# Designs tried in a protein design chat: VH-VL binders against Vacuolar sorting protein 39 (VPS39). Part 33

Target 1, 267 residues: Vacuolar sorting protein 39 (VPS39), of Arabidopsis thaliana (Mouse-ear cress) (q8l5y0r16to282)
Amino acid sequence: PARIDAVESYGSKLFAGCYDGSLRIYSPPESSASDPSELHQETYVLEKTVAGFSKKPIVAMEVLASRELLLSLSESIAFHGLPNLETVAVITKAKGANAYSWDDRRGFLCFSRQKRVCVFKHDGGGGFVEVRDYGVPDTVKSISWCGENICLGIKKEYVILNTANGTLSEVFPSGRVAPPLVISLPSGELILGKENIGVFVDQNGKLLQTERICWSEAPTSIVIQNPYAIALLPRRVEVRLLRSPYPLIQTIVLQNIRRLVKSNNAV
Short names: E, the ipSAE of ESMFold2; O, the ipSAE of OpenDDE; V2, 0.75 times the mean of E and O plus 0.25 times the DockQ between their complexes.

## First folded at step 14 (VH-VL; framework fv_benmelstobart)

Design n1 (from m2 with heavy chain T105I; at its last look DockQ between E and O 0.79; V2 from the best seeds 0.65)
Fold by OpenDDE, look of step 14:
Structure n1 (fold): chain C 267 residues (1-267), chain A 122 residues (1-122), chain B 107 residues (1-107)
Amino acid sequence: as target 1 above (267 residues)
Amino acid sequence: QITLKESGPTLVKPTQTLTLTCTVSGFSLSSYYVHWIRQPPGKALEWLGVIWSGGSTRYNAAFMSRLTITKDNSKNQVVLTMNNMDPVDTATYYCARDYYDWPGIYYYFDYWGQGTLVTVSS
Amino acid sequence: DIQMTQSPSSLSASVGDRVTITCKASQDIDNYVAWYQQKPGKAPKLLIYDASNLETGVPDRFSGSGYGTDFTFTISSLQPEDIATYFCQQYDNLPLTFGQGTKLEIK
């Protein structure tokens, strides 16, 4: 079986991007639990495999529900129509991109390629127009929209890229064990990872002094499912309340977990 | 006032296990990283390992899994356990706090214990 | 592991002299270097962080510079109370590593 490197949810279906460039689509079981008082395991069934979906491994996927598009990160960034999965657009300049962030409200895509950050805007007709191209001092490891600006993890530091003038402002140094991790919150704030610590910052990169999450280990990813923050740790999932003092709610021991995806009040 | 203090045996026989305790005051172990560092007489400092605020640990690989660091936040204590001690392990052992400036975690040290000399001899 | 090669191993100078200690990293570590002062029988004391930032409460006769692989620690005017061993430390990556130390004496 092919290694799954990316997971995304679309409606009731699950999309699995594989190392071999194939996309596997899984469907939920036909029958639902008859007793709402009991939790039942649902076994998803492989519905379809789209071979050759990508020429290279699929690194990430994101469903843009408002636009009925699937974003895929592989050799480049591509957009596919939903539900038919036809390729609608390919961002040629994104060849070699390693990270991206989508602003659904404004229809902006930013991505990093080596020491470059590019911004594209969706034209509403299936096309994308380049609007900005910034040089940055180091290879970008993580990227996220923060308001009209872009938060970057470069080397071992977080910075804010001002999209209006291209200037960088330093936020704080990242950790030494885990790579930079930028998580967007619905409130517009960000969580920046520093080892086992999640630091809250506003859209301008200002630190919120009283806000921090302390995980037992350095998370590799965090999913926000209000009111909870769900972190993927090396060998378990840790659920914390996304409210001060951010207490531990649950630990789920899982083996060989690589991805967390939010879907319909589930992860 | 911030303080760290190492305590434990000052004499250990070869092949025995060393157990040192670092008792801290003036700050919470749930919020700070604490490191163990040793210094053989007249020699350079050697970083042994760190215990994170969340309880996770990182060790210097040079010790080949002989080292374990644990803590009890409620007791304000960090414990170092080192197995199979050898005369070469004779050193002053320090616990030190990771430098703190919001949000912290810098991996240099602002507060140190006074250190405790541990001699390994038959 | 990142090696920190510190020079010289020992140094003797007169009161009022300018003292310079160097530390070379085995790889590029940006400015992630700290300098410590260790007096006899005492724990190390942090003097400089991020290669050139003076720790609070440390006299301004102490300074640091460097970026990448070559770092310098300087005492502009040596005082009697500065007799100690000085160490550089990198914190670019684990394991954390120290220089061999420089024993500073006054003539």
Scores: ipSAE 0.592, ipTM 0.839, lowest interface PAE 1.1, mean pLDDT 93
Fold by ESMFold2, look of step 14:
Structure n1 (fold): chain C 267 residues (1-267), chain A 122 residues (1-122), chain B 107 residues (1-107)
Amino acid sequence: as target 1 above (267 residues)
Amino acid sequence: QITLKESGPTLVKPTQTLTLTCTVSGFSLSSYYVHWIRQPPGKALEWLGVIWSGGSTRYNAAFMSRLTITKDNSKNQVVLTMNNMDPVDTATYYCARDYYDWPGIYYYFDYWGQGTLVTVSS
Amino acid sequence: DIQMTQSPSSLSASVGDRVTITCKASQDIDNYVAWYQQKPGKAPKLLIYDASNLETGVPDRFSGSGYGTDFTFTISSLQPEDIATYFCQQYDNLPLTFGQGTKLEIK
C-alpha cells in the first residue's frame, strides 16, 4: 500500500516511483488465444518491485528513450540505465533540486536549487559534465528549456535566462493565485500559465499567437501529447486539442493523481 | 462598445439574500474575468470576488461564507448572490472587467459598471 | 490583507497647479499599483498601471511614481476637467484593496 508519487512509461511497461523509495514495474497481461472468453478486463500487472531503488521518495521520473536512460528525482537527480536500472550517474550538485528540464535533442539537463540554475551535458557515455551555473534572484518555481535558453517562473513573473551570458529578460507577470507553470512544446515554443489560461509564446517570450488555451481551473501540470494538451486540475483532468479554439475533448474526474505522463508509444 | 450594467433590488431587509446581475456587452465572458466590488457610504472600495473566464471563482475571505458569484456566458450575465444581508452591507455595488491587454489577467480594471446602491434596513 | 493609505482625503487647487496625491502600502508591493479617476455620477476610469505606466489615451499631464510601499500620483498642470475623486489600488495579492480616495476640487 505504498504511495505512488511518480509514473512513467517505457515501451509497454509502466514504472511507478513510490514514497518508500521503491520502484514498481507493471506490464500488460499475457493473453491466451485458445481460451473462450466473455469480456476480460485487461489491466497492467505488477511484474517487479525494486526495493531500495532510492533512499528518499521518488517524486519525479522521465524516460529518455533515445538514450536508454531513466531520469529520477528524489534526494538528487540520478540517471539509470535501461532496462537494468543500474545507476550510471548521480548529479551530486542537484541535491535538493526542486525542478528540472531535460533537452533530449542536445542532451542538456538544467535544474533549479535554491537561487541557482545549473546546466549539465550528457557526454555520450554514462557521465554528465557541468556546463554552467547561474544565480537567480529568487526560488525558481517552474523551469523549461526554450531553444538554447531557459524559461523560468520566479515569484510571480516569467523570465528568460540567456545561457550565453546569464542575463534575465522579463516576459510578463504570471498570476496572483496560481504559481508559474512553464510548458515546452515539441516545436521549442512555450505555453506559459496565467491562472486558468495558457499563453503561447516563442523562444524569446514574444507573442506567438493571439488565441489562448482556456482551462476551467488553473492547471497544476500540463502534458503535451500531440495533437492534445492534457491538463491536471485540482479535481479533474481536461484534454483539449492543440488547435484553435482548443476545444475540450474529454474530462476525467480523478482522485490522488499528482503527475501526468507523456507517452510516445502508440500501440 | 464595452459596457457593464448592474441590476437588482435597491432595498433589502436584514437576513435576506441579495441577488445582483451584471449584464455585459462588447466582450465575451468566455475570455474575460469579471469582478464585484462595493463601496460602503464614506468608506473605501472593497473587493468582493472574481469569476474567471473558465468559471472558477475567488472570493474575499471576509465574505466567502455567504458569497457566490456565477455566470452564464450565453446570456452575458454575471450574478452576485450574498446571503444574510446586514445593515453594514449597505453599499454601492459595482461589477468591473479585468484589464485585457496581451496576455490578459492583471487584476486591475478598464471598465466599470455605473454601480447600484443597495440599502439594507428594516 | 494589504492596506492602502491614501492622502490627502480632499484637495482644492487652482487651474495650472501641480497636484500630488500619495498612497502608502502596508507592505512591499513592488510596483503593483493602479490609479483611477472617477467623476461624479460616472464610472471609474483607469489612468495609470504598474505605478508609472500611462494608460492609452490618458493625457500626459498625469503621471505616477513609486516602488515598494510609497506611491505618488501627480497632475502636472491642473485643468478644469480634472475635477474628480482619485484612488489607488494594489494588485500584488488577493484580496485587492483600495485607497479611500482623494476628492479634488478647483478653487
Scores: ipSAE 0.621, ipTM 0.824, lowest interface PAE 1.7, mean pLDDT 86
ESMFold2 (binder alone), look of step 14: mean pLDDT 91; pTM 0.928

Design n2 (from m2 with heavy chain T105Y; at its last look DockQ between E and O 0.71; V2 from the best seeds 0.00; counts 0 for: pae E 3.0 > 2)
Fold by ESMFold2, look of step 14:
Formats: structure tokens, sequence, C-alpha cells
Structure n2 (fold): chain C 267 residues (1-267), chain A 122 residues (1-122), chain B 107 residues (1-107)
């Protein structure tokens, strides 16, 4: 009966962030060198529960594999060493943050809190240094790095925040029904949600390509796991190939799922 | 050439169910939103609802309890069903195509059907 | 729901006159306003979108302006074929709503 709000994978294991603040770790059964003609079914089993991992619900998680860190969003943003989950840093100013984006190449974290966007930099050791704090005109609904700048979904608009000078440049209006949703591609370009479609733009918000990805409903979240895009819809998950015409590969009917996270186990 | 055409009964008795079909050509229902809008004689237009390219719908709350919009992409048809008709529902009913350009849908209409007058008589 | 209040409800003018009609939104809708022309017994025809942009193929005597709550539609030199009812529509939020219309007649 644990409510799971965030999932992530690390190696062969699955991490599940629960609403009660616990972290559950699942692993596959032991593998064996069996007859290669036989199919093996991996059934994940609960290996460990870390009670009290967070005092508040775990809203999001991200494995930063190149740095052996787990980023968690709950009451604030915290970084934990892998595999032992020891807390390495807590970004105290991120208390009450509702969204974040991590730039692994530069070691930069941005997050939104009410009408503010803040940027922290990993100093190469165990610490983080505040770099910038920007005011924005309204609550940020979605946030992602785009190059060295930040794309924001604010109210019903997409804008790009220039991190050097703090100016906002307009991209286009988001949907009238669905809130804005900004998704990073591995290339650093973006998918921007507009109702049930995803629009591909470059890091300046310009049309990257004419083809759109079209979901049956407006996604609440999308994760990119090459070569797939995985969308959470109100009552199901749709998996589509990230190649025009973006065919539907799989549909999974679900109850009460709220968030997808990127993992090594997509599809 | 882009066209939309409404078809169905022109006379309906109170409490009966109205079913109207919008037949489209020159564009794909898998790529465009289609809306239903009505106009009572001598009155302002009223937006009824929309069906998205992916099949999901949104309805005006004033009609939501009586209204269903469905489509069949292969038949190029969008169907409006409205239950429990009343004389106040007498109107010309239109289907209309949502404008689409970069970056997407706009919720105003570049092509309309000719409209069909539906009279609800007691 | 966003209410669109249009005025005047009726207007008589001579060929060549400048005609102005207005819509007022019950809340800030930025520039998300379209204007339509509707001839008797016909479907509406889109003239203006985003408050001020002329739809392709529409004569340049039609124009629009406004931002926020107050919007204006203008015919710079009225022609006989412009006899129609004109409506504004907001598309900032659902449900989509329309002005009551302005019936334009030639004197």
Amino acid sequence: as target 1 above (267 residues)
Amino acid sequence: QITLKESGPTLVKPTQTLTLTCTVSGFSLSSYYVHWIRQPPGKALEWLGVIWSGGSTRYNAAFMSRLTITKDNSKNQVVLTMNNMDPVDTATYYCARDYYDWPGYYYYFDYWGQGTLVTVSS
Amino acid sequence: DIQMTQSPSSLSASVGDRVTITCKASQDIDNYVAWYQQKPGKAPKLLIYDASNLETGVPDRFSGSGYGTDFTFTISSLQPEDIATYFCQQYDNLPLTFGQGTKLEIK
C-alpha cells in the first residue's frame, strides 16, 4: 500500500520514492548462465526500504550516473551518494521548490520557487555555490536548461531566460487547457507541449523540425529514453518511437500514476 | 479543397436526442481539432465543445451533462450528440476547424461548415 | 467564464464612412481576440486574429487593435458588401465566448 510518486533506475536496481518519504529499492532475482534458447522473466523484488529518507513526499528523483549521485526533490533539493544514499548536500534555498533542471555537463542546477528561478553550481568537490537568482513574472510550471539558458513554462507561455543578463524572450503560448511542459532532448534541444502535441524547438525556441509528436491526450509528464518518448496521460502511459511519424509502440493502462522519471528501464 | 458539412435531422421533439454529423474533406481529423458551435436565431454564437486530433474532448460546462462529441478518422466524420433537447436549443449548428499553424492550435476557426438549422418544437 | 461585451448592438452608416465597433473582456485576455463577419444566413468568416492581424484574403480596409480588455474593430471606408453582423471572440480560456454582435446596415 505504498504510494509511489517518483521512480528511477541505477544499474540493475529500481528506486521508488514514496509519498510517506521512504525510498524503496527493488532488484531483479539472481541471474544465471542458462540455456540461451530459453526466455527469462525478470521479476523485481523489494531489496530494501529506507524509512525516513525524506521527511516530506519524494516528488522527483534523478540519477546522475556520471557523478554517482542521486538528486531528490522533496521539502528541498538534496544530493545523495550512490550506492549508499548518504546525503552529500542539501540546497537550503530550494525549500519549497516545485521544479528543477540539472545540467550534468556543467554541474549546474536550476530550480523554481514561487516567482523565482535560482541557479547553483557544483564546485567540483562536495559543495554547491549559488550563482544567480532571478525574478520572473509568475509561478514557473515547467523548467529545463536549453544550452546555457533556461526555458520556462510560466502561466500559459514559454519563455527563455537569458542567464547572463536575466532577460526573458517569448517563444510561443502554451495550451489553453494543459499547463506548459518543457522536455529536454539528449541533443540539448526541446520538446514543448501544446495540448496533446509536442513541438520540437532548438535552444532558442525556433522550429527544429516540422513534424510533431501527437499523443491521444495532453501528457502530464514525458521522459525521453532513446529511442522512445514515454508519456504519462490521465489514465495510461503511451510509448512512442522518437522518429517521424512517432508511431505508438505500447499503451499501459494505469490508475493513480502521477509522474514519470527518466530511467535505464524505459519500456 | 477544405470543406466541412453538417448533416442530420432538422426537426426534433422536446426530450429527444439530436445527432449531427460533420463530414470533412481536404484535411485529416488525425491532424486537426474540430469544434461544434451553435447560433440560436438572432442570438450570439455559443461554443459547445471540441474534439482534439488525438481523440480527447472538452465541453462547455453549460452543456456537458447532455453533450458527446465523437469522431471516426477513417470516415472523416465528427459526430455531435445532444440529449434531452428543449425548444431553447433551436439553433443553427456549425462544425468548424481549429486554425493550425506554428506552433500549434489556436482555438479560433479558419473554416466553417454551412450550418444546419435544428428546430425543437413542443 | 470570460464575458465579451460588444457595442454598439446596431449601427447604420453610409458608403465611405469609417465604422468602429468595440469589445470589452471581463478580464485581461492579452491579444487573444478574433473578429468575424457573418452575412445573413451564412457562417461566420474570420477577418482578424490576435486582435490586429488580418486574415489572408481580407481587404485592408478592415483592421483591429487592442490589448488586455478593450478591443476595437474598424472598417476604414465602408463598402456595400460589408453589410453583415460582426462578432468578436476570445480564445484566452475555455469555454470560448463571443460578443453579442453588431448588426451593420447601410443608410
Scores: ipSAE 0.483, ipTM 0.759, lowest interface PAE 3.0, mean pLDDT 86
Fold by OpenDDE, look of step 14:
Structure n2 (fold): chain C 267 residues (1-267), chain A 122 residues (1-122), chain B 107 residues (1-107)
Amino acid sequence: as target 1 above (267 residues)
Amino acid sequence: QITLKESGPTLVKPTQTLTLTCTVSGFSLSSYYVHWIRQPPGKALEWLGVIWSGGSTRYNAAFMSRLTITKDNSKNQVVLTMNNMDPVDTATYYCARDYYDWPGYYYYFDYWGQGTLVTVSS
Amino acid sequence: DIQMTQSPSSLSASVGDRVTITCKASQDIDNYVAWYQQKPGKAPKLLIYDASNLETGVPDRFSGSGYGTDFTFTISSLQPEDIATYFCQQYDNLPLTFGQGTKLEIK
C-alpha cells in the first residue's frame, strides 16, 4: 500500500493523500452508533481510490466546508469540488509551495514558496485572484494567518508580515532542534513552537503570557480541540489542557503516526 | 544563589560505565535546560548533550550510542551515564545551565558547575 | 557539524595592550556566537553572547563583533586578571561546538 502523507476529514469520511498521488477515501462501518453513551472503536473501510489525483505526492489537504472545496497541496495548490472531487482551480503561482494558510472568514489563501509569500483571494465562485506578493529574507518554513497579518517561521525566527505594507517584525528566535511551528487558536491567538514549549502571541506578535505550554518533547504538529491541545510527538500523542498550567491529561503511545486531524470532536 | 555541582567517581576503568550526577540549586529543572560538557586536559570543550525542561534529550552524535542523560526534578538532579569508557574519555566533566531569556532558551551557558575530573585508567 | 576555527592558539601581550582573537565558522551562523573566559582550574565564564552583547557584570574592556562566519573577540586594555584561555562557541545548531581556545598570557 502507498504511503499516506496527508489526512483530512470530510463528514464521516476520511481522505488520505498518498505519496503516489492517489487519494484514498475511507468510510465508517454501517453500524456506527448503537449507544451514544459508549465509546466505540470503529474500523474504517476503504471506499474508493482515486488514482492520479495528483501528479506529485500529496503533502497536505484541508476541507473548506463553507465553500464545499478540498484544498490540496502537492506540486501546487489546487482546489477540488466536494463531494465529486473535480478540480476547480489550480494556483499556478503556487508551484513549489511548501506551506499555506487559509483564512476561511475572509476567503484568503496565503502560501510560501521559497522566499516569497503570496496572497490569493477567493472570488466566491471557482476562481482565485492574486492580491499580494511579498519577498521575505529567508525561506519560509511555517505560515499562518494572524488577523490581517501573516505569521511566518523563517529560518531561525518567527516574524509577523504586515500585509498592508509588507514590513516584517521580529517576534522571537525559533528553536534549533525543530522546525518552526505556528498554530492558530480559535481565539485568534497563536502558539509558536520553540523546542518543547509553546509560546502564546497575538496577531501583532506580542507575547500574551509569561507562561508557556510545555511538552515532553518537541511536537511535530498540534491540533486544538478545546479545551485540549493535542500534540504529535515522535512516538506518542500528548494531550494537555489548554488552560494554565496546561497539565498533562493523557499520553497515547502510537507507532508510526505522521498526522493528526481534527474531526467531529475526534482526533 | 544559582549553583550546579557535579559528583561521581573520579576514576573509572576502561569498558566500565561512568555515572555522574549534577545537583542544582537556585532554580528548577522543570524550567531550565541542563547541558553536559567535557574538557580533556589542555584541550577544547566538547558538548555532550542536553536535557530539556520537559525531559527530552539531545545528544552529540559522537556519543549517542553510549550516552544517556536523565533527571529527577524533585531531587534537582541531572544524571549522565556514559558506557564503555576509554582512556580517551578522560576529561573534566561539567554540567551547565542553558541561558534563559523569556520565552527563549539559548544554547549558551550562564552558570557552570565546578567540573569533576574523571580519569579512565586501568 | 559546524566547526569553529579559533586563532591564535596562544598569545602573549603586555598589560594595557589590545588583544584580538578570531573565530571562523564553517558556515553562516548569523550572530549565534558566545565567548567564554576560562581561568586555570575553573569553569568557563560567559563574557559575550550573540556575538557582540556583553554579559551582565563583565567589564566593558571586553567586546565582540562579527556576523556570518567571521567573529572577533577583543580586550581593549589587557589587565593582569585577564590571564586565561578564551573560547568561542556557536549555538546556531546542534551539536554545539567550541573553538580550540586561545591561551592568553601576560609578558
Scores: ipSAE 0.374, ipTM 0.774, lowest interface PAE 1.8, mean pLDDT 92
ESMFold2 (binder alone), look of step 14: mean pLDDT 91; pTM 0.924

Design n3 (from m2 with heavy chain T105V; at its last fold request DockQ between E and O 0.85; V2 from the best seeds 0.82)
Fold by OpenDDE, fold request of step 19:
Structure n3 (fold): chain C 267 residues (1-267), chain A 122 residues (1-122), chain B 107 residues (1-107)
Amino acid sequence: as target 1 above (267 residues)
Amino acid sequence: QITLKESGPTLVKPTQTLTLTCTVSGFSLSSYYVHWIRQPPGKALEWLGVIWSGGSTRYNAAFMSRLTITKDNSKNQVVLTMNNMDPVDTATYYCARDYYDWPGVYYYFDYWGQGTLVTVSS
Amino acid sequence: DIQMTQSPSSLSASVGDRVTITCKASQDIDNYVAWYQQKPGKAPKLLIYDASNLETGVPDRFSGSGYGTDFTFTISSLQPEDIATYFCQQYDNLPLTFGQGTKLEIK
């Protein structure tokens, strides 16, 4: 009965982080796992509830498949072993963190806490080592790795944080209605949200001379499932082709949707 | 050449509905935000609302209950509808394009229509 | 709503004079201020954006400054063609709001 605030996919299972700090694990019906080629509406069944998974609401989760870890954002950033969900690490310095980005290739975590951006590196085992701590001018609203640098949404602008020297470079101003939104693309590029517009930039924050993505409304989140970009709008989901001119492929009217997750060519 | 032009009735009776059309040229409504702004005679400018490139709108709360902005991209037209007009609504009504420098969306204005004076009177 | 208090409401100056107009925001709006020139019977024309950036094609005798709550618009040397009403505008947050305007006349 608890409100679900975070969702993540692990194999065929779905993890639901709840407001009460519990983690709910859902499994697909036994009959649905057999043919990936068929489109089926699947009703997932609650398999297990892990009470007290976190002390505070779980606001985000991410499966780090290459490391068999589950990252959770709540009171702090924690890492849990998969599939047993034992806590293997807690980033104490991330207490109060509001956003994070994981670089799976390099094993780097960056997160924002108030006007600070911290970088931790996975040591290959169960530990993480702090490698950087940057001060930034304002509270970070969004954060994402962009190559070796970090893209930040700060107040009402996007900036690139140079991780080598800590300098900030302005990209462009964000909108006035929707908060900053930074989305990483598999290509290494970023989509930066500006109201209903998605703007493509490279890892250095350079604006790419490509057409913008124009959504019907300002998305709260975007999931990339090549060749599609799937945007969560206030009352619907829009699917657009991630190729110029980024045409609308499908609109799905859904009520009370809070999260989109990518899983096995599904969202 | 970029142009905006307001058209519609210049005289409206109290309680009636005002419908103004902004016809644009030189740019696509699918790519630009268009705002409506009015100016009572001898007074300051008042922002009414905006229609985004995607079709979504934002309104000044002062007019939320009686203002609607729509558009037809194929016709290059933005339409303002304001219900229950009152003499206090007498003003020059402007449509204006949101300033554009890639990637756009700035909420100040580079191109304006000439404006149309709408008088609300019995 | 963010109020933009513009001063003065009217101003008379001579050709060649330095003219200064101010706008005070009711809250901190960083540099999200634009300035417009409106000549009689015409639509406003953008002169300054981001408090201090001169719009393309605008003479350099026009300038703007300020950050936070206090903003200034300046004409370094008033010209006859500058007779107009000038407005500040904030775009920090919706609704967008304008100053009351400053009617500038030449003596």
Scores: ipSAE 0.864, ipTM 0.938, lowest interface PAE 0.5, mean pLDDT 94
Fold by ESMFold2, fold request of step 19:
Structure n3 (fold): chain C 267 residues (1-267), chain A 122 residues (1-122), chain B 107 residues (1-107)
Amino acid sequence: as target 1 above (267 residues)
Amino acid sequence: QITLKESGPTLVKPTQTLTLTCTVSGFSLSSYYVHWIRQPPGKALEWLGVIWSGGSTRYNAAFMSRLTITKDNSKNQVVLTMNNMDPVDTATYYCARDYYDWPGVYYYFDYWGQGTLVTVSS
Amino acid sequence: DIQMTQSPSSLSASVGDRVTITCKASQDIDNYVAWYQQKPGKAPKLLIYDASNLETGVPDRFSGSGYGTDFTFTISSLQPEDIATYFCQQYDNLPLTFGQGTKLEIK
């Protein structure tokens, strides 16, 4: 059994990026499949496995639907055409990158590697060109575009990198326990993590609203799917509405989910 | 307006369990962190732990095996439970609010309770 | 754990004197230091945060400075009401830790 480290959806299909470097593709059953409301609980079927999709573990993926590309992060950052998964580009300078952010509107990629932040632009012909490379004072723990600038979580603080001149502007310290976590909203504003608290700031890192979103534990990741925020916590997933007072909509306990996966045995 | 008050026994015998209640007023436990800190007579303050607004806790490793912090947001109460008390645990016990000014979460304290002296003796 | 070594452990000074207290952290903690005043039988009172920022309502004769590992707390002109124990606290990392304190007396 392969450890799954990344999941994305494309149309009706689910892509699972595995620790062994394989990519698994799941699809819903055909129209002749059994009704899930009967005695049947499983609705997605493994369609294919692409062994050797990457040499190293696939740790992140993102579907860039507007461009028909799949972005994968493993040893480096690579782009693959959809639906055939042919490799279109490999960002060689991104070898060892630990985090990235994609700006779909402009076709801009930023990533962090050691004490550097690099920006590449999609040229439309399947290639990427380097725009700029910036030095930063320490390893970047979290990264996201905020407008044309980049918000970074470095050590235990948040800063905004001005991409025009390379200067860093301080925002505020992150938590003392949880590493920094930068999440962009569709509007371009940000949620910055501070332990179990999500703080809303504008594109300049300034007060957007005094109301904060409060999770039961410090999230390790958050996905925005308007109107919901979905947080991965140590033992569960919490779904909250992105409207004050940010009520808890759903909780999924991961221990129970993991137990079911082991019981069902994959083929 | 903002207050914290510790209540509970002032004398506990060795091996017994100490339970202290911090009753808060003027702020919401669903939005603010509360810490427990103690001060043995004539010695430095010792941080025991914190309960986050979401209910998760972090403890000083030196006390982790016998320390529990819980809360009830609707009752405005934060409860410290410490098992297997020993005479060296004799101290004044405080609850304190994590400092608040936006964005919050600072790990220093703006409001303290008056403290309650707990003596551990036979 | 980050140790906070405070000195002196006690001192005696006259009204109007300049008083200086130091804390040394066992590792670089940037400016994540607070200073408190504690009078006998009372809870601590926050005076300074982030090494040098004065808390609201605290007289400006109190000040702090430092970055990294070495931190200084100063009372520029000692007043009779300043008799207390003063101590530092780091909040760079958990567990939160405190200096042993400096007991200040008036001659």
Scores: ipSAE 0.745, ipTM 0.885, lowest interface PAE 1.0, mean pLDDT 87
ESMFold2, look of step 14: ipSAE 0.684; ipTM 0.856
ESMFold2 (binder alone), look of step 14: mean pLDDT 91; pTM 0.925
OpenDDE, look of step 14: ipSAE 0.710; ipTM 0.868
ESMFold2, look of step 15: ipSAE 0.681; ipTM 0.861
ESMFold2 (binder alone), look of step 15: mean pLDDT 91; pTM 0.926
OpenDDE, look of step 15: ipSAE 0.012; ipTM 0.505
ESMFold2, fold request of step 19: ipSAE 0.597, 0.000; ipTM 0.823, 0.407
ESMFold2 (binder alone), fold request of step 19: mean pLDDT 91, 91, 91; pTM 0.926, 0.929, 0.932
OpenDDE, fold request of step 19: ipSAE 0.861, 0.757; ipTM 0.936, 0.883

